# VHH binders against Riboflavin biosynthesis protein PYRD, chloroplastic (PYRD), part 10

Target 1, 366 residues: Riboflavin biosynthesis protein PYRD, chloroplastic (PYRD), of Zea mays (Maize) (b6trh4)
Amino acid sequence: PRLAAGALSGRCQAQAAGDLDDAHYMRRCVELARKAAGHTSPNPMVGCVIVRDGRVVGEGFHPKAGQPHAEVFALRDAGNLAENATAYVSLEPCNHYGRTPPCTEALINAKVKEVVVGMTDPNPIVASKGIEKLQGAGISVRVGVEEALCRKLNEAYIHRMLTGKAFATLRATLSMNGIITNQIGKGADQSGGYYSQLMKEYDGVIISSDLAKMSALPLSREAGTNQPLCIIIAQGESSRLHIPSLSQEHASRAIVLADSPVTVEPAGVEVAVFRQIDLESILQLLAQRGLCSVLVDFREAGESFASLLNDFQEDKLVQKVVVEVLPFWLASDGLSNLAFGGSQSFPLKNLELRDVNGSVLLEGYV
Below, E stands for the ipSAE of ESMFold2; O stands for the ipSAE of OpenDDE; V2 stands for 0.75 times the mean of E and O plus 0.25 times the DockQ between their complexes.

## First folded at step 1 (VHH)

Design p10 (framework vhh_podentamig1; at its last look DockQ between E and O 0.00; V2 from the best seeds 0.00; counts 0 for: pae E 22.9 > 2, unsure alone 60.9 < 65, placed apart)
Fold by ESMFold2-Fast, scan of step 1:
Structure p10 (fold): chain B 366 residues (1-366), chain A 122 residues (1-122)
Amino acid sequence: as target 1 above (366 residues)
Amino acid sequence: EVQLVESGGGLVQPGRSLTLSCAASGFTFSEYSYGWYRQAPGKQRELVAAINSGSTLYADSVKGRFTISRDNAKNSIYLQMNSLRPEDTALYYCATKGYRYGSGKYTPLDYWGQGTQVTVSS
C-alpha cells in the first residue's frame, strides 16, 4: 500500500506516522501470509515486508513447507533496496539451517537496519535465539507489533508446537430449536461459502463413515486450494467400507481410522486399525503426519462418533467451536442435541457471530 | 557466471552531468535488482541508488540530482548524475543483491563490478 502524498514531510510528523505505520506494515505481513492458507503445515504461515523511506520495496510470504521462508522472498523482491531498510516479519526469523541459510543470516547479509517482529517463536527451546542473533549483528529489533493478530494467524501451528496435537475445531449445524441437522446452509459449500473457506483453511477434516458412504467427501471450491485430508472414522463397521464418491486416482485424499480390520473401496486408501479409537490419539497421529489443524465435522454422526467428543473441554482436545444455525424449526422426533464436551458447563471465549447467506454462524473458543 | 561491467566514469567539473552504465550478463537480467554504490578515499562504501522491478531508492545526498534507470532489452542499468559536487568524487560500483533459484534451492547473490572512477574537480 502506498502512503498519502505529504506523508513523512516533516521529521516530527514522520516519527509519529512511523509508529502507526508499524501496525499497517505488520497487517500487510499477515495479509501476505494468508495467501498460503492450507499449504504451509507443518510450518507456520509467515509474511514479510521490507520498508525503506516509508515505502514498501519488497514483499514475501512462505508458500509451502520445503520452500524458502517469507524473509527470503521479501529480500529477493527488495534486492539492493533492502540495505538499511526495516524488515517487518509476522514471526521471529529462524536461526536454524535448512535448504537455504537461516533467515537471520539472510537479513544480516542484506544489511537491513531494523527488524520488527510480530511474535516470538512459540518453541521455548529456540524462542528469542533469532532475535539475539540479529541484535548481535548490530540490527535493531522490536517485538510485539500486532502480536494478537500474528498469534491468531498461527493458532494451529502454536497449538501443535506446544501440545504435540492437531488444533481441533468442532463444526456442527443446528436448527433454530437446537436440533442437530446433517445439512449445511444453502451455498455454504460453494465458492465463497463459509464451509468451502474452512476446507481451504484446515489441513484435515474428520468425518463419520456414514457421511463418507452417503455424500461427496468434503472439499473446497476456492481457487488454489490444497484440499484437506479426509479422516474417516470407522467404528463398528463391517469388514468392507465403500466410499462411492472417491476414485482410486484420489485414494490419497482419505485415510480410514477403524476399530477393526476393514477393506476399503477404492483400493489405495490408507487404513489404520486401533483397539480403541479416542480423539486424543487421533489428534496426536494427525500432528505426527504434519497436520496443524483439523475440523471435526459433526454430520451423519452416531453415538459412537459423538462419544469421541464426550470430554473434549476437560481433556482440552477441542480448541474452537463453529456452529451454523439454520433458519428452520425442525420436528424433534429422532434427533439429538450437542450435549457433550464435559461434565461441567463452560463458557465460550471471544464469541463472534455473522450472517452466512441467511444462516447464523457462531464461532467461539473453548 | 554473473558479470557486471561499469563504464562512463571520468573527470568532470562541478555543476556538470555524467552518465554511468552497467552491463550485466550471466543470468536473467529482468528478474533481479541492481544498485549503484560509491566509496570515497577514507570513507565507507555507501548505497547511492537502487532499482528493482517496482521501485527506486536514492541516498539523501543525491536525491533530486541522480536518476537510476534500467533497460531490460539491453541488460543494463544507468546512473544519470546531474549537478555534480566535489563530494560526489568516488569509485562507483554496480552491484546486484538478492537470491537466485536453481536446482531446487536459493543461492544468495552478492556480485559487484570492478568500479569506475568519478572525479568532480575544477
Scores: ipSAE 0.390, ipTM 0.766, lowest interface PAE 2.9, mean pLDDT 87
Fold by OpenDDE, look of step 2:
Structure p10 (fold): chain B 366 residues (1-366), chain A 122 residues (1-122)
Amino acid sequence: as target 1 above (366 residues)
Amino acid sequence: EVQLVESGGGLVQPGRSLTLSCAASGFTFSEYSYGWYRQAPGKQRELVAAINSGSTLYADSVKGRFTISRDNAKNSIYLQMNSLRPEDTALYYCATKGYRYGSGKYTPLDYWGQGTQVTVSS
């Protein structure tokens, strides 16, 4: 008796094909959203695609806080083609009134047939409210398409929203033999370099006062980018701190966090004095100022600066670690170990490795 | 103020070509989609052609004969009309779709030009 190969019903293939298409369009949303990297804080990066009859008929992304959201731009782009179309959006459409009307209303008024959402709003209070609004209006909603990708896109935003603290990434450079160095790889801080790209992506960068004295402040060399806020940690400093690389014109690009009163040159640099400087307070302060992400640059980290990173894993203050490994063997008497992280060893998660102009960049999550 | 100004209409013989132009002002031209509509006497206004950032749409009646295009640098859209027919006689309008904010909601708003008359007759 020849076992009849059951005709896997055409419905499953159509669903599977539909799922592939959904994923494709959601990935495009994420690509669009990324165009605004470094510009959206405190808002999330969001992309939207309007699809009709298997064709993209509109595209948009959120460019900057205070501007319309991705959905509005995508709908403008689609025009009349948005009617009975499917909208793809990387983040749940907003349902609250802010600087702009809710995106749910825009979608409803455009008479889209369906909305596909990458991820729900990370705020539990408002989560799914936009989805419910759309469904209530008779729009079909699918959620969770390429969710992991959408979450990763806005990991800093999500973290800030959930914790009230800026997403912190620790960055350090090592020699091949494991020695901490204050150097950056060749071209890393130039246009197209990984460090320049980090400076584009992150809202802020924390550096030691020693680094600020010895080198140019971290900046992005990418075209059309915003510069990160430079947060200078001044512990145990003399009554005066001179930042040679900072002009008075750009004084607003830096803030000094000090444990004692300090006069900063150039004039115009904001100084905040704390009795005790701890990383948690700093990350909270930055979040309150609208920064979603901050890079902690470990170059020229003195003992006092390094102490801020004590027990960062236990306290969950650092979320990501970036380590550049230089193709050099150093004989230096420098710090041979990263003297941070507490007394316990732990595995890093989702380790990524890339070649960056002859160096190796390792990225892992805490 | 958003303005759309059509030009290029006229009287032409069947089989001839005509190019309509629409100049837009008062908003960010590149962010919007545009369309040409026409209204013949005693008929409803109908979509002729539409254009967004990367796609075009045509009514079946004009497919292969008409071409819509845009020039973002000139804030203008165009309708190249080839092989004109008497049935193409109409008032042609340029339009864009926007959104108006009011009472906490987005409301679709269409902006229209004054129209340009196209007459195709022997």
Scores: ipSAE 0.031, ipTM 0.398, lowest interface PAE 4.1, mean pLDDT 88
Fold by ESMFold2, look of step 2:
Structure p10 (fold): chain B 366 residues (1-366), chain A 122 residues (1-122)
Amino acid sequence: as target 1 above (366 residues)
Amino acid sequence: EVQLVESGGGLVQPGRSLTLSCAASGFTFSEYSYGWYRQAPGKQRELVAAINSGSTLYADSVKGRFTISRDNAKNSIYLQMNSLRPEDTALYYCATKGYRYGSGKYTPLDYWGQGTQVTVSS
């Protein structure tokens, strides 16, 4: 007698109690994935949890590009207990051969019973291919558990994949009464501070040439971190640019984007010359260089640097804003110092706030 | 170092118009906010209008009659004053307000011109 494949593969899974368990395990996948923040680019962050008989028997995450994927670590952790278990994974398992075998094959070889996927791969070339491979091997697959959370985890990866441009976040510091300042808050650039963590999480940081001339280049002070590429915008610059905080040994940590030929000290810093510098071209170039995410650090901005942000909402060039508000009310007689131009008004979405060492950090989406 | 020089004041009849100009030098003009202030005899100095890169602000007493503008290429700020009234009679000042970062410190910018007299009378 022929048995219904759905009944033997557990295809009718969506009970209320089961849904709560699924969400719990998927949130754990996201938590695990975030341990690799700042280390996986251009690969997405992925977590995997193996569950058998209501217990977690294995966990893993993708630690950095060139290392095994989350599923491999989770399956190794689970060992023999992976057989007939449910595997939760925050992103559709890969189904292509690269430096390591596809994760679909690892799951199939471990004989997992079910796979629960947070989100399908956003790349239309590979979307659903991992799911189809698993189903073809008799594994039950469910999709979309905590999908919004899984998408937020990899928002930069998704943006780059869909648009061909780096995900851009605008960062600025304001006084309480809305005046742009060039100094960040107390402790923000120290280990554990929000600025240090942003430098860990973003592949690149765009700064003005004025900032590069007068301050240390942005860096993360988190242990064991990859430093962001410093992208220095040199518009209307003289024929020479000196970056005092950068040694020749570390010249590869910066690139200068200029509208005319510029000799940079120290030697060895790459210079790219454009007919006209605009944010769209910058974001496309950086994505082509493998960067998924870029922070526009709005400090020491002149008119030329500020003009990069003209109409950024209409052009969809900036996806997120991070505003630090310092606990100071700066003296004014009714004048305001507004650094961002444009006549467009728009609401920010998903606004969040944190207390960061006596200052307030606000973030929201364009 | 920083200079603000007003011009365009004078004697004018009620209901007429004047344009004030303010030429700025000694700093990067486009990075700052500017305002027009006035001081009538026996009165405190008051803000008339202000402009920065993205917005303008007007005192209630001049809304709809005065317009502030700027020309970054000429490093100049203007105040178009229409429908002038005798109570607009004052010494008009151009000023920049804001902050400059240097030597690890924010220094308030509080630079003023010498003023240009506007007198509205028949």
Scores: ipSAE 0.000, ipTM 0.098, lowest interface PAE 22.9, mean pLDDT 80
ESMFold2 (binder alone), look of step 2: mean pLDDT 78; pTM 0.780

Design p11 (framework vhh_podentamig1)
Fold by ESMFold2-Fast, scan of step 1:
Structure p11 (fold): chain B 366 residues (1-366), chain A 123 residues (1-123)
Amino acid sequence: as target 1 above (366 residues)
Amino acid sequence: EVQLVESGGGLVQPGRSLTLSCAASGSIFSSYAYGWYRQAPGKQRELVAAISGGSTLYADSVKGRFTISRDNAKNSIYLQMNSLRPEDTALYYCAAVTVEYGPNEYTIRYDYWGQGTQVTVSS
């Protein structure tokens, strides 16, 4: 038994070392993929790393919808060194065609010996088809390395694929005594601030028409940002809505969703009129337009805007909440509390706390 | 500029075989996916088979009977049609295409089309 136990222990230690290497390279794939945050929708974020003899010989990521996939860039970077190498990829390689060969065929043609996959394709109709193609060509495939991290990277993409709706995050700011404030914490919307980072990451942001009339439209100050689409909810507006921070040249940055006919200034802003505005229809519309993620920014929001969120947990319309708590005790000015979301209390999952320039940022899943 | 020329069509009896060829001119043949499409009178043009880098796709109506292949040295795409049926009667087109993958959908851009070759399955 003790001799057999020693042999097993040696193999387990060797396997554990290999598993740590796998995790290291898969984390590198995720880091590469994140460089494209905000640019890839409706496509997923994907990174790929080619490893030969314990060294990274090629790296790539999917930079933008319509551009080649991560595997193509990684294989180009590796050149001849891809032969007999191991390819790490955060999402199952595609098994469909384009101007470049499918990612499965590209890996086969490069004579890669092994592919390590973070997560399978979330579409159940195509799941494992790429893996099966690689295995059929004699390539070893292992799946599920850093799967939770890879799924978190693409949580909005996965949500859209499974539900046909955009992934929605509710953002709000509170005082220490629970009063909703229409202010963003100091520095939050400047370069490096949490709000600026959110604007880089999210495909769209839903705001009230009152916020659009009073303030600059949400945007990221981060370098290289693909600015989010601003979805302006116009409830009970008069026949004209002026967005003073928006030029006619940039009219395509905003869409107005109204419950009555409205003329928007500047000209060129798209307007859609609904008999009744509801969050589910909005999220379906945005998904159909190719948005995977949207931030619902709860500022200058009246009772009509709040009513969009009444049963967001029960209706499964909001997946995540981001609440900033300012280090202030505010006198009451008649502001409402965040007393919506469900008919019963519910816990938040995977709660994270962060100090953001003296404020507390709370992030949790519904 | 890429030009596609189909050949090999004709009249054939039910149950027989026919091979269609598509010759592509141009220096970047391997950078495209290729498909065979067909259009019967009064119907929309439909995909029959597609090939890119060795991966193949077939319409359910022809799966198991038709085989698409390519010869990069000859810049040619082939469609081997076995066990032909009267309902396979159509004008067959070769196309060089770009397919852009979306999360749940794909968009096919038809970069170049051939003129078509007639296949008639009849006694």
Scores: ipSAE 0.000, ipTM 0.144, lowest interface PAE 16.3, mean pLDDT 82

Design p2 (framework vhh_podentamig1)
Fold by ESMFold2-Fast, scan of step 1:
Structure p2 (fold): chain B 366 residues (1-366), chain A 120 residues (1-120)
Amino acid sequence: as target 1 above (366 residues)
Amino acid sequence: EVQLVESGGGLVQPGRSLTLSCAASGSTFSDYTYGWYRQAPGKQRELVAAIYSGGTLYADSVKGRFTISRDNAKNSIYLQMNSLRPEDTALYYCARVPYEDWSGYELDYWGQGTQVTVSS
């Protein structure tokens, strides 16, 4: 399950009513889907619940790219009880390549009477085709139950499908007087901490070469984590870059993006050299490699790294901001504020705040 | 980084057999869906066969004649083509499918292709 801000750690049992029952089962689909957080990219997270006579008779989720879809697991779990039942699924059932039969055929063959869909496929070429096939087979279909929650679950997947770029979240730490700090809050990178949880959820993390030289590479301490790829930005580096926290056997955990030829220690770390490094090209490269989401971690970041984030709002390169505010008042020399998002001020949407072990964590959408 | 390299194409008489191979490198091979696609001159690219954790899928035009398989130890995908017909003539591509409901070319990992020509 997702344990970051907005985690569903429990809920009130829904009152008996048609719309409330639908919302209840769809929220359960999302909870099931979140069990696969960090493991499904480039595929979406999907959950499915089969309900008969007001009782859950089958549950399933898509655990990993290449594994069966949520509908298949839920139908197997329900067995013959799927006949004349209602299937709840957080994303439109597939009607195309990679399945035999497709999930639409599996639902038809199981003789479900109704399918309730959280959101349609974000690809406009395939959107509604699964729904149309189900309806053509005499199955009732209702769409849009808890749609906002289902879209939030797959915001990175949707963004990659529509733009060809990875979903980017900017993470920064500030003092109470707005000074950028290179620290993260006490316990944030330990099991249960917000940073550890982000490392479990995000496919990659973009960091400065200075952070890579000075600190352990970002990783999650949550159980069962698929560790993020560390994308190290090497702008204006000398001909050698030493990453002391990385061993040769784990060289595949990192990639170095450089504006000039550089030799990386340990040996075996992939290096890509660009004439000019810009955030849009990085996000396209990561999407092509199958990453849906990336965290831009603003620590030990100089003016060159900050310049990657110029006009991120106008260029639509950053979708989300996560700012930790430490309970300190600091003095600082050099780069001390985050004034690179756009040429004009803009509001953040859906602002959420949380206490994280004495610090305040702020999350908002660009 | 994922890279796909196809081989095994050639010129063959109608009714004969060919085996195509696709070698993959990069992330965990067994965790992904892979497919064979083909494109004849002047036609759009079409799916021939796919292999995923739940089974296999074949285009109607090749069902019963072609067999897709994988060898996870060798990170390879194979397409065994029997009873070849002139209409099977095409450039054959291996691809990694990132979304099972979608075959979108611009975001898939594609190989260079291998030419299969069926002619007397």
Scores: ipSAE 0.000, ipTM 0.160, lowest interface PAE 14.4, mean pLDDT 82

Design p3 (framework vhh_podentamig1; at its last look DockQ between E and O 0.11; V2 from the best seeds 0.00; counts 0 for: pae E 14.8 > 2, placed apart)
Fold by ESMFold2, look of step 2:
Formats: sequence, C-alpha cells, structure tokens
Structure p3 (fold): chain B 366 residues (1-366), chain A 122 residues (1-122)
Amino acid sequence: as target 1 above (366 residues)
Amino acid sequence: EVQLVESGGGLVQPGRSLTLSCAASGFIFSSNYYGWYRQAPGKQRELVAAISSGDTLYADSVKGRFTISRDNAKNSIYLQMNSLRPEDTALYYCATGSYYDESGYYHPFDYWGQGTQVTVSS
C-alpha cells in the first residue's frame, strides 16, 4: 500500500511507489532469511534479492554458519543480470577480508547500481563500514527499509552481539484463572503448533529436572530441524538423576547444570556444577557455549527453579515472554495457586495476541 | 591469524596481587565475550571471570578479590587478582566466548590461549 494518503499524493505517490517496491523486496529478503531459522546460529539470518527492471533476477539466503553469505548466493543466481541491478539485503554487507572476499567486494565486482539495506551491522566496530565501502565505489546505498522487521528477525543475534548474553524468552502456560499448568495447549507440540515452532527457533531450552524426569524432553516436530540443546537445571537433587526419555546415543542433546555433583543416567550427559545457580550465570555460560537464544520452559517448576525467575527483568536477563492461556478454570484453594509474580511489576511492550487452537497466545517484550 | 596470548603469571606470596593480561588479535575485539578460566592440577578447567560489552561475571570463590576488565584500544582483557590464596594456584587461560573473523564468519568458543601459570606460595 501507499505511504501517503490525501494531500501531497503526487509527490508522495512517486515516493510511496518506490517505497512500496523497496518494502516488498525487503520483506522477501526476510522471508528468504527465515528459511534458515534454527540453522545459522551463531550467525544472523540474512536474505538478499537482486532486482533488475522490476524483476527478481537472483535470490539467496545464508543457510548455515560457515557457509557463504546471502549476497554470494544471490549474485551467483543472478549471474550477469546483477550488473546495474538493485541488491536488497536484510543486513549490512560485510566488509572484511579474510578466508573469503568480503560481500562488499562481491557486490562491487558484480557492478550493482544500488544496494538497499534493511539494517546496519549491530557490531559497533564494523557498523557502516560496509555501507561506506559501497558508497566509495560509486554505488548508491539506502538504509532502513523495513528496519524494524529486519531487527526482529535477528533479535537474538543483536542481543548477543551487544550484551554477550543469550537472548532469553520465558514461556509459560496458564489457566484462564491464572494458575500455572504443566500441560501445553492441544496440538501445540505437533508439527505446525507454536511450541514445535519455538523448539525450531531456539538454540537451547532450559527446563527443570522434574520435567526431565517426568516427560519427554522438548523437541521440534518441524521437518529438517536442528533440535535445541536441552539444559536441565538440577538444584537440590540427590546424587542421581535419571532422564528416562533420553537414550545414551543422544546424550549430547542434553546438559545438566547442578548445584552439587550428580550422576546422570544415561551415561555421557555433560554435567556442570556451580556453587550457586542463577539465571545470569546460566545465560553467560550458554553464550560461551555458542548459544544465541534460549527458551525457559516454565513447567514442572519447583520453588528452586521458579526462583531463577524472581527478578528476571534485572539487567535484561529475559527479553521476551510467551504466555499461553488455556480455556480452563482450574480449581484452587486460594490465591496461592495463582501465577508466579516475581518481585517487581513492569509493563510488557509490543504485545501480540493470537488464537492457537482454542487457546490464546500472548507475546510481549520485557 | 586468530590469537589469544596470556601473560603476567608467576610466583607470588599469599595476600599479594597479580595482573594477568590477554592480548587478542585477528578478530573484532569489542563485540566479543571473553573469559578467564583456570585449571589446578588434577582438576577440571573452571570459569573464573567473564566480560562482555555490558556485563561481568565472577566465580563465587573470587568475587570481591578479582576484577576483569578490558581495553578496546589495546585489544586486551585483564584479570586483576588481589588477596591471592594458595587455592588460586592454577594455569590460567584466556578464551573468547565468540568472535567474528575478518571475513565476517562467526566463531563460537573455539579459541583458547596456551595459559599462564599462577603459583601462590611462600
């Protein structure tokens, strides 16, 4: 749609038409980038679209860490048609020479006329250097097209880049009367369900030891996914922890973070022992292990697990909250059966709501 | 070439101070996460302190005694160790928690220094 309505339609119409085309192609870049969801970490998801004479002549996305960038694939796809074309890229092209030539050089060598960038590189050392290199070679550069969408696409990457910590989302399920439930909504963990999609999108999932003992470990049912690392928090455990749903050949799919030595069955599961377990130290350890994003799945939580979240808004430990509200009214013996509240009140930002198979899914930012 | 080089270790008396340095090269320094780890004889390597662009983390055994810092202009991180104890005796390693190489490739925790020995004894 047009950016302007009413007065100034002539001037705004010419600008709005160009802006609408730019937004369309940048949204395509984001769509392409999302094809690699769950596969690029620790690298960002990036898409690139090459347009000549109103026609897409090349497309690409960054498929996996260590593989070529989106621009390389898009330029290969376009071939000689990239000359005098416009390249749309969801993230500022890299300008570093190392094992491979930088993406700025590839765009320059292809003789593109213009580059349209969704967002600048969040790394302050290299921010704008790619743009400046392109401009210095006579290429027109526009920045900020669909910037909010491009930033949301890579919110975990940006957060880790700027803070050194994994991006954390808290997920919980409530009854209509505010009681935490350990059941997720019907179909949520099946292919296409929101829980299955979350498991595809996050590098790790933090769960209680009680959940690990009682249920199958979280996994995605989406086709072709890398499964998240399962991080099991064991506080006040006996010397033994059994994870019935985990086979020995899949022991590397889980790690146990404990406050005392524990013997884990099956054999081969990594155990890390801390003097005191807190959410900040967990998030830093997971970032050190290469995780950009983690989901805290609040189910089967005892008091120790729940205490990890008492002040989660401090120092931006959790960035996003996802709450599923089930269409149940659960019996309670008073207010003590209501949802956990933490030690501080604060509003959530950018609230989104949707219907999920008869339940309500609420998402917002801390 | 990506490189982390520790220095500043040595023999010190209990209660004294020592500063460890880690020089980083071949990657984007200021946006990365860095840690100091230590390994005493017969023990596993453990985290001592870590630093990012906005936060620090310390092991409980060193809180209040050790301070991690960084100097972006010199591409270096430091560990100021005060009130040293015999149990601080270990080989101290610098590691990056992640970094970008010059081509823009992201690397997880795949680079460790060779370590610098700290020995606290009379």
Scores: ipSAE 0.000, ipTM 0.160, lowest interface PAE 14.8, mean pLDDT 80
Fold by ESMFold2-Fast, scan of step 1:
Structure p3 (fold): chain B 366 residues (1-366), chain A 122 residues (1-122)
Amino acid sequence: as target 1 above (366 residues)
Amino acid sequence: EVQLVESGGGLVQPGRSLTLSCAASGFIFSSNYYGWYRQAPGKQRELVAAISSGDTLYADSVKGRFTISRDNAKNSIYLQMNSLRPEDTALYYCATGSYYDESGYYHPFDYWGQGTQVTVSS
């Protein structure tokens, strides 16, 4: 019922009895946080739920960098009902000043009784300091409710925080006989398709210059999306590179990383020239620009682009793979498999499978 | 442009001390976080020590032996390493990042040095 700018998802009503546990409210925090997917980098996605007498009295999420934290919006929604209530937050409340006072002070001033935290701050310098501040003010704190879910929500934020590099996911499409294809599945890049969803979720997408010459720039067709930055890798290109899809306002959505001087047509795109292009340097550069996550899109890639991914498992440069398998048996010409991952075979962790409009989508962690 | 240059590495016998220095140039802020990371062959890069305007952090493996310090007038960060052990052998990196954004969220280490080699061996 409160009029608030973009932080609320509506109220959830619990049973009159305390038959719902902490996990229910923490899952609600994660649902709220996901409403900001694609909008928060370099900040984390965070949701907050205020519960009093078994009933949700306030909800909020962090909508984008520069806006208040989830706790602030949830406390505004709850008003006086926050007093003596329990606050659920998917990430440890901050203890440092930004545009608003620290969220720890906001919770203390609202006189909440208890705070339930999904995960501690991944920054080892500040981890547990918010919790300690709340406890010092007489507020009960419990940590680790739905921790795995909360960590997965922010896996790219955590990775950037700990390594100084963007979280990288390798995306490729194979035929049933293991042949690399430059196509994506039917409907994948349309609204509701898996590729459209990835473009909404990822901060950037790395593509070959060959793909950029032939196709429209990757973009999401989902409503309300913040489009990813398109990172075009120009290896061995001639002095002039024509990318028709950059016309109009689209030049601001792309950067070109080249291994030799190049003039991009149409004009207006940023170009950076390196003596040698390597994946680690790219991921560090993108993290410095505020990107937490990038999708390496393996289409029209060739041998030079593939060489960026040599030994990505040993070098810890790729964290996740997303492989689409098309329901076709295809003939091959050129690079026919994804053998560049490591010198030794390695298992993928937490493998997930789903049907995406007749194709099989496989997701696994390196 | 922010640039970090490490120095002070070398070969040293177990039980001895070394001081690493990190010289920062370009636009920096006193509220920036600064950290020392290390990477041994075949291992992942790990945080050794970090400092902000009011706080320090040390990895459990170096607590009581290493001290991180800062000289804002010289734009320099130091790592004093005492009672060195063979397992401290690694390439040591200096890193810095923005303190906190307008929302109060921390930005990680955005700028990295080239590294300085420390070898602890008899």
Scores: ipSAE 0.044, ipTM 0.459, lowest interface PAE 6.2, mean pLDDT 84
Fold by OpenDDE, look of step 2:
Structure p3 (fold): chain B 366 residues (1-366), chain A 122 residues (1-122)
Amino acid sequence: as target 1 above (366 residues)
Amino acid sequence: EVQLVESGGGLVQPGRSLTLSCAASGFIFSSNYYGWYRQAPGKQRELVAAISSGDTLYADSVKGRFTISRDNAKNSIYLQMNSLRPEDTALYYCATGSYYDESGYYHPFDYWGQGTQVTVSS
């Protein structure tokens, strides 16, 4: 009777070890995918790793829309070593013909033994179809390894696809005593700073016209990055808006959304006039333009700009909140009466805290 | 200007059928992808069905019950909904635009209708 207990422990340990390995390689996929941060929209970030005999033999990630998928690069990298290997991929392999054959066919042709998938395709129409094709070809498929991580990687892409709206993150700065300020932490907007990193990651940034007048437009200072589209909200603006930090050469980097006709300097900046500017319409517009994510920067937010956020929770228009808490006490300086999120209080989800150069960065989901 | 106008929504009993219509204008109808989305109260919007020039796609939740079709002469898209269930209760939207990019990734539609309410209740 006592001998049977030992054999069960070994199988459980081997399975546990296998699970740990799977998680490890999937995390690598996510790391690879992140190399394309700020470059993939409207496409998802995807990473792929080919593993044979406990060794990585190929790696790839999707670099940009119009380019091959992560699997293609990983398989190319692996070459003949892909045969009888395990492919790890952060997102379900595609099963559709585009400019290139589907990734499922590429994997089948490479004769991989097994495919491990981080998450299924978020598109309900195509979800699991790639998996089924692989299985039909005799390939073992495991799904859901580090799924939460994979979903987080593409939260903006998923949101845009499902809702037709850009994923919106609200960013604000507070003093220690809870006063909204137009300041950001020291070094935050410099290379390596959290704000610069946000500018790298997000496809767009919404700012008030007042901020656009007073300061340089938000930019990433990270190397090799795309700059976000600057969406300038001009409510109640005069007939003229001058953006001093924007050159004519870079006029395409900004769009002005106004509630009335406005002439913008420099020339060449696109102006869209709306009868009523609301956040939902903006997020839809951005999604239509291929933006998956947008940061709403609350600096120099006037009453009109703040009004865009009055019901964001009820309407689920904002998905994430980022709050920087500065290490100083303000004497009634800033926006003292800022109302966020409407008439109801609500808990934030999945709160994360980071120390950023003496400030505290809080991130939570709505 | 591209316009999509949905119609045909209403209150129906479970097991009944309903046909939604979407009239499209302001673009070349035959060259676009079309889809139906729905949004239930408190839920996210979800893709229900899509149609291209030659292919139809369905969410698993509606497969075998719903049929998307197009009439090029009328510049219209239809969603035949059979065997309706309470869980099908939602605001249904018609959308048009690019469905798949050249890389094979799905993208949301560029243009949306105002929606038509479908309520399935006993």
Scores: ipSAE 0.124, ipTM 0.528, lowest interface PAE 1.9, mean pLDDT 87
ESMFold2 (binder alone), look of step 2: mean pLDDT 80; pTM 0.799

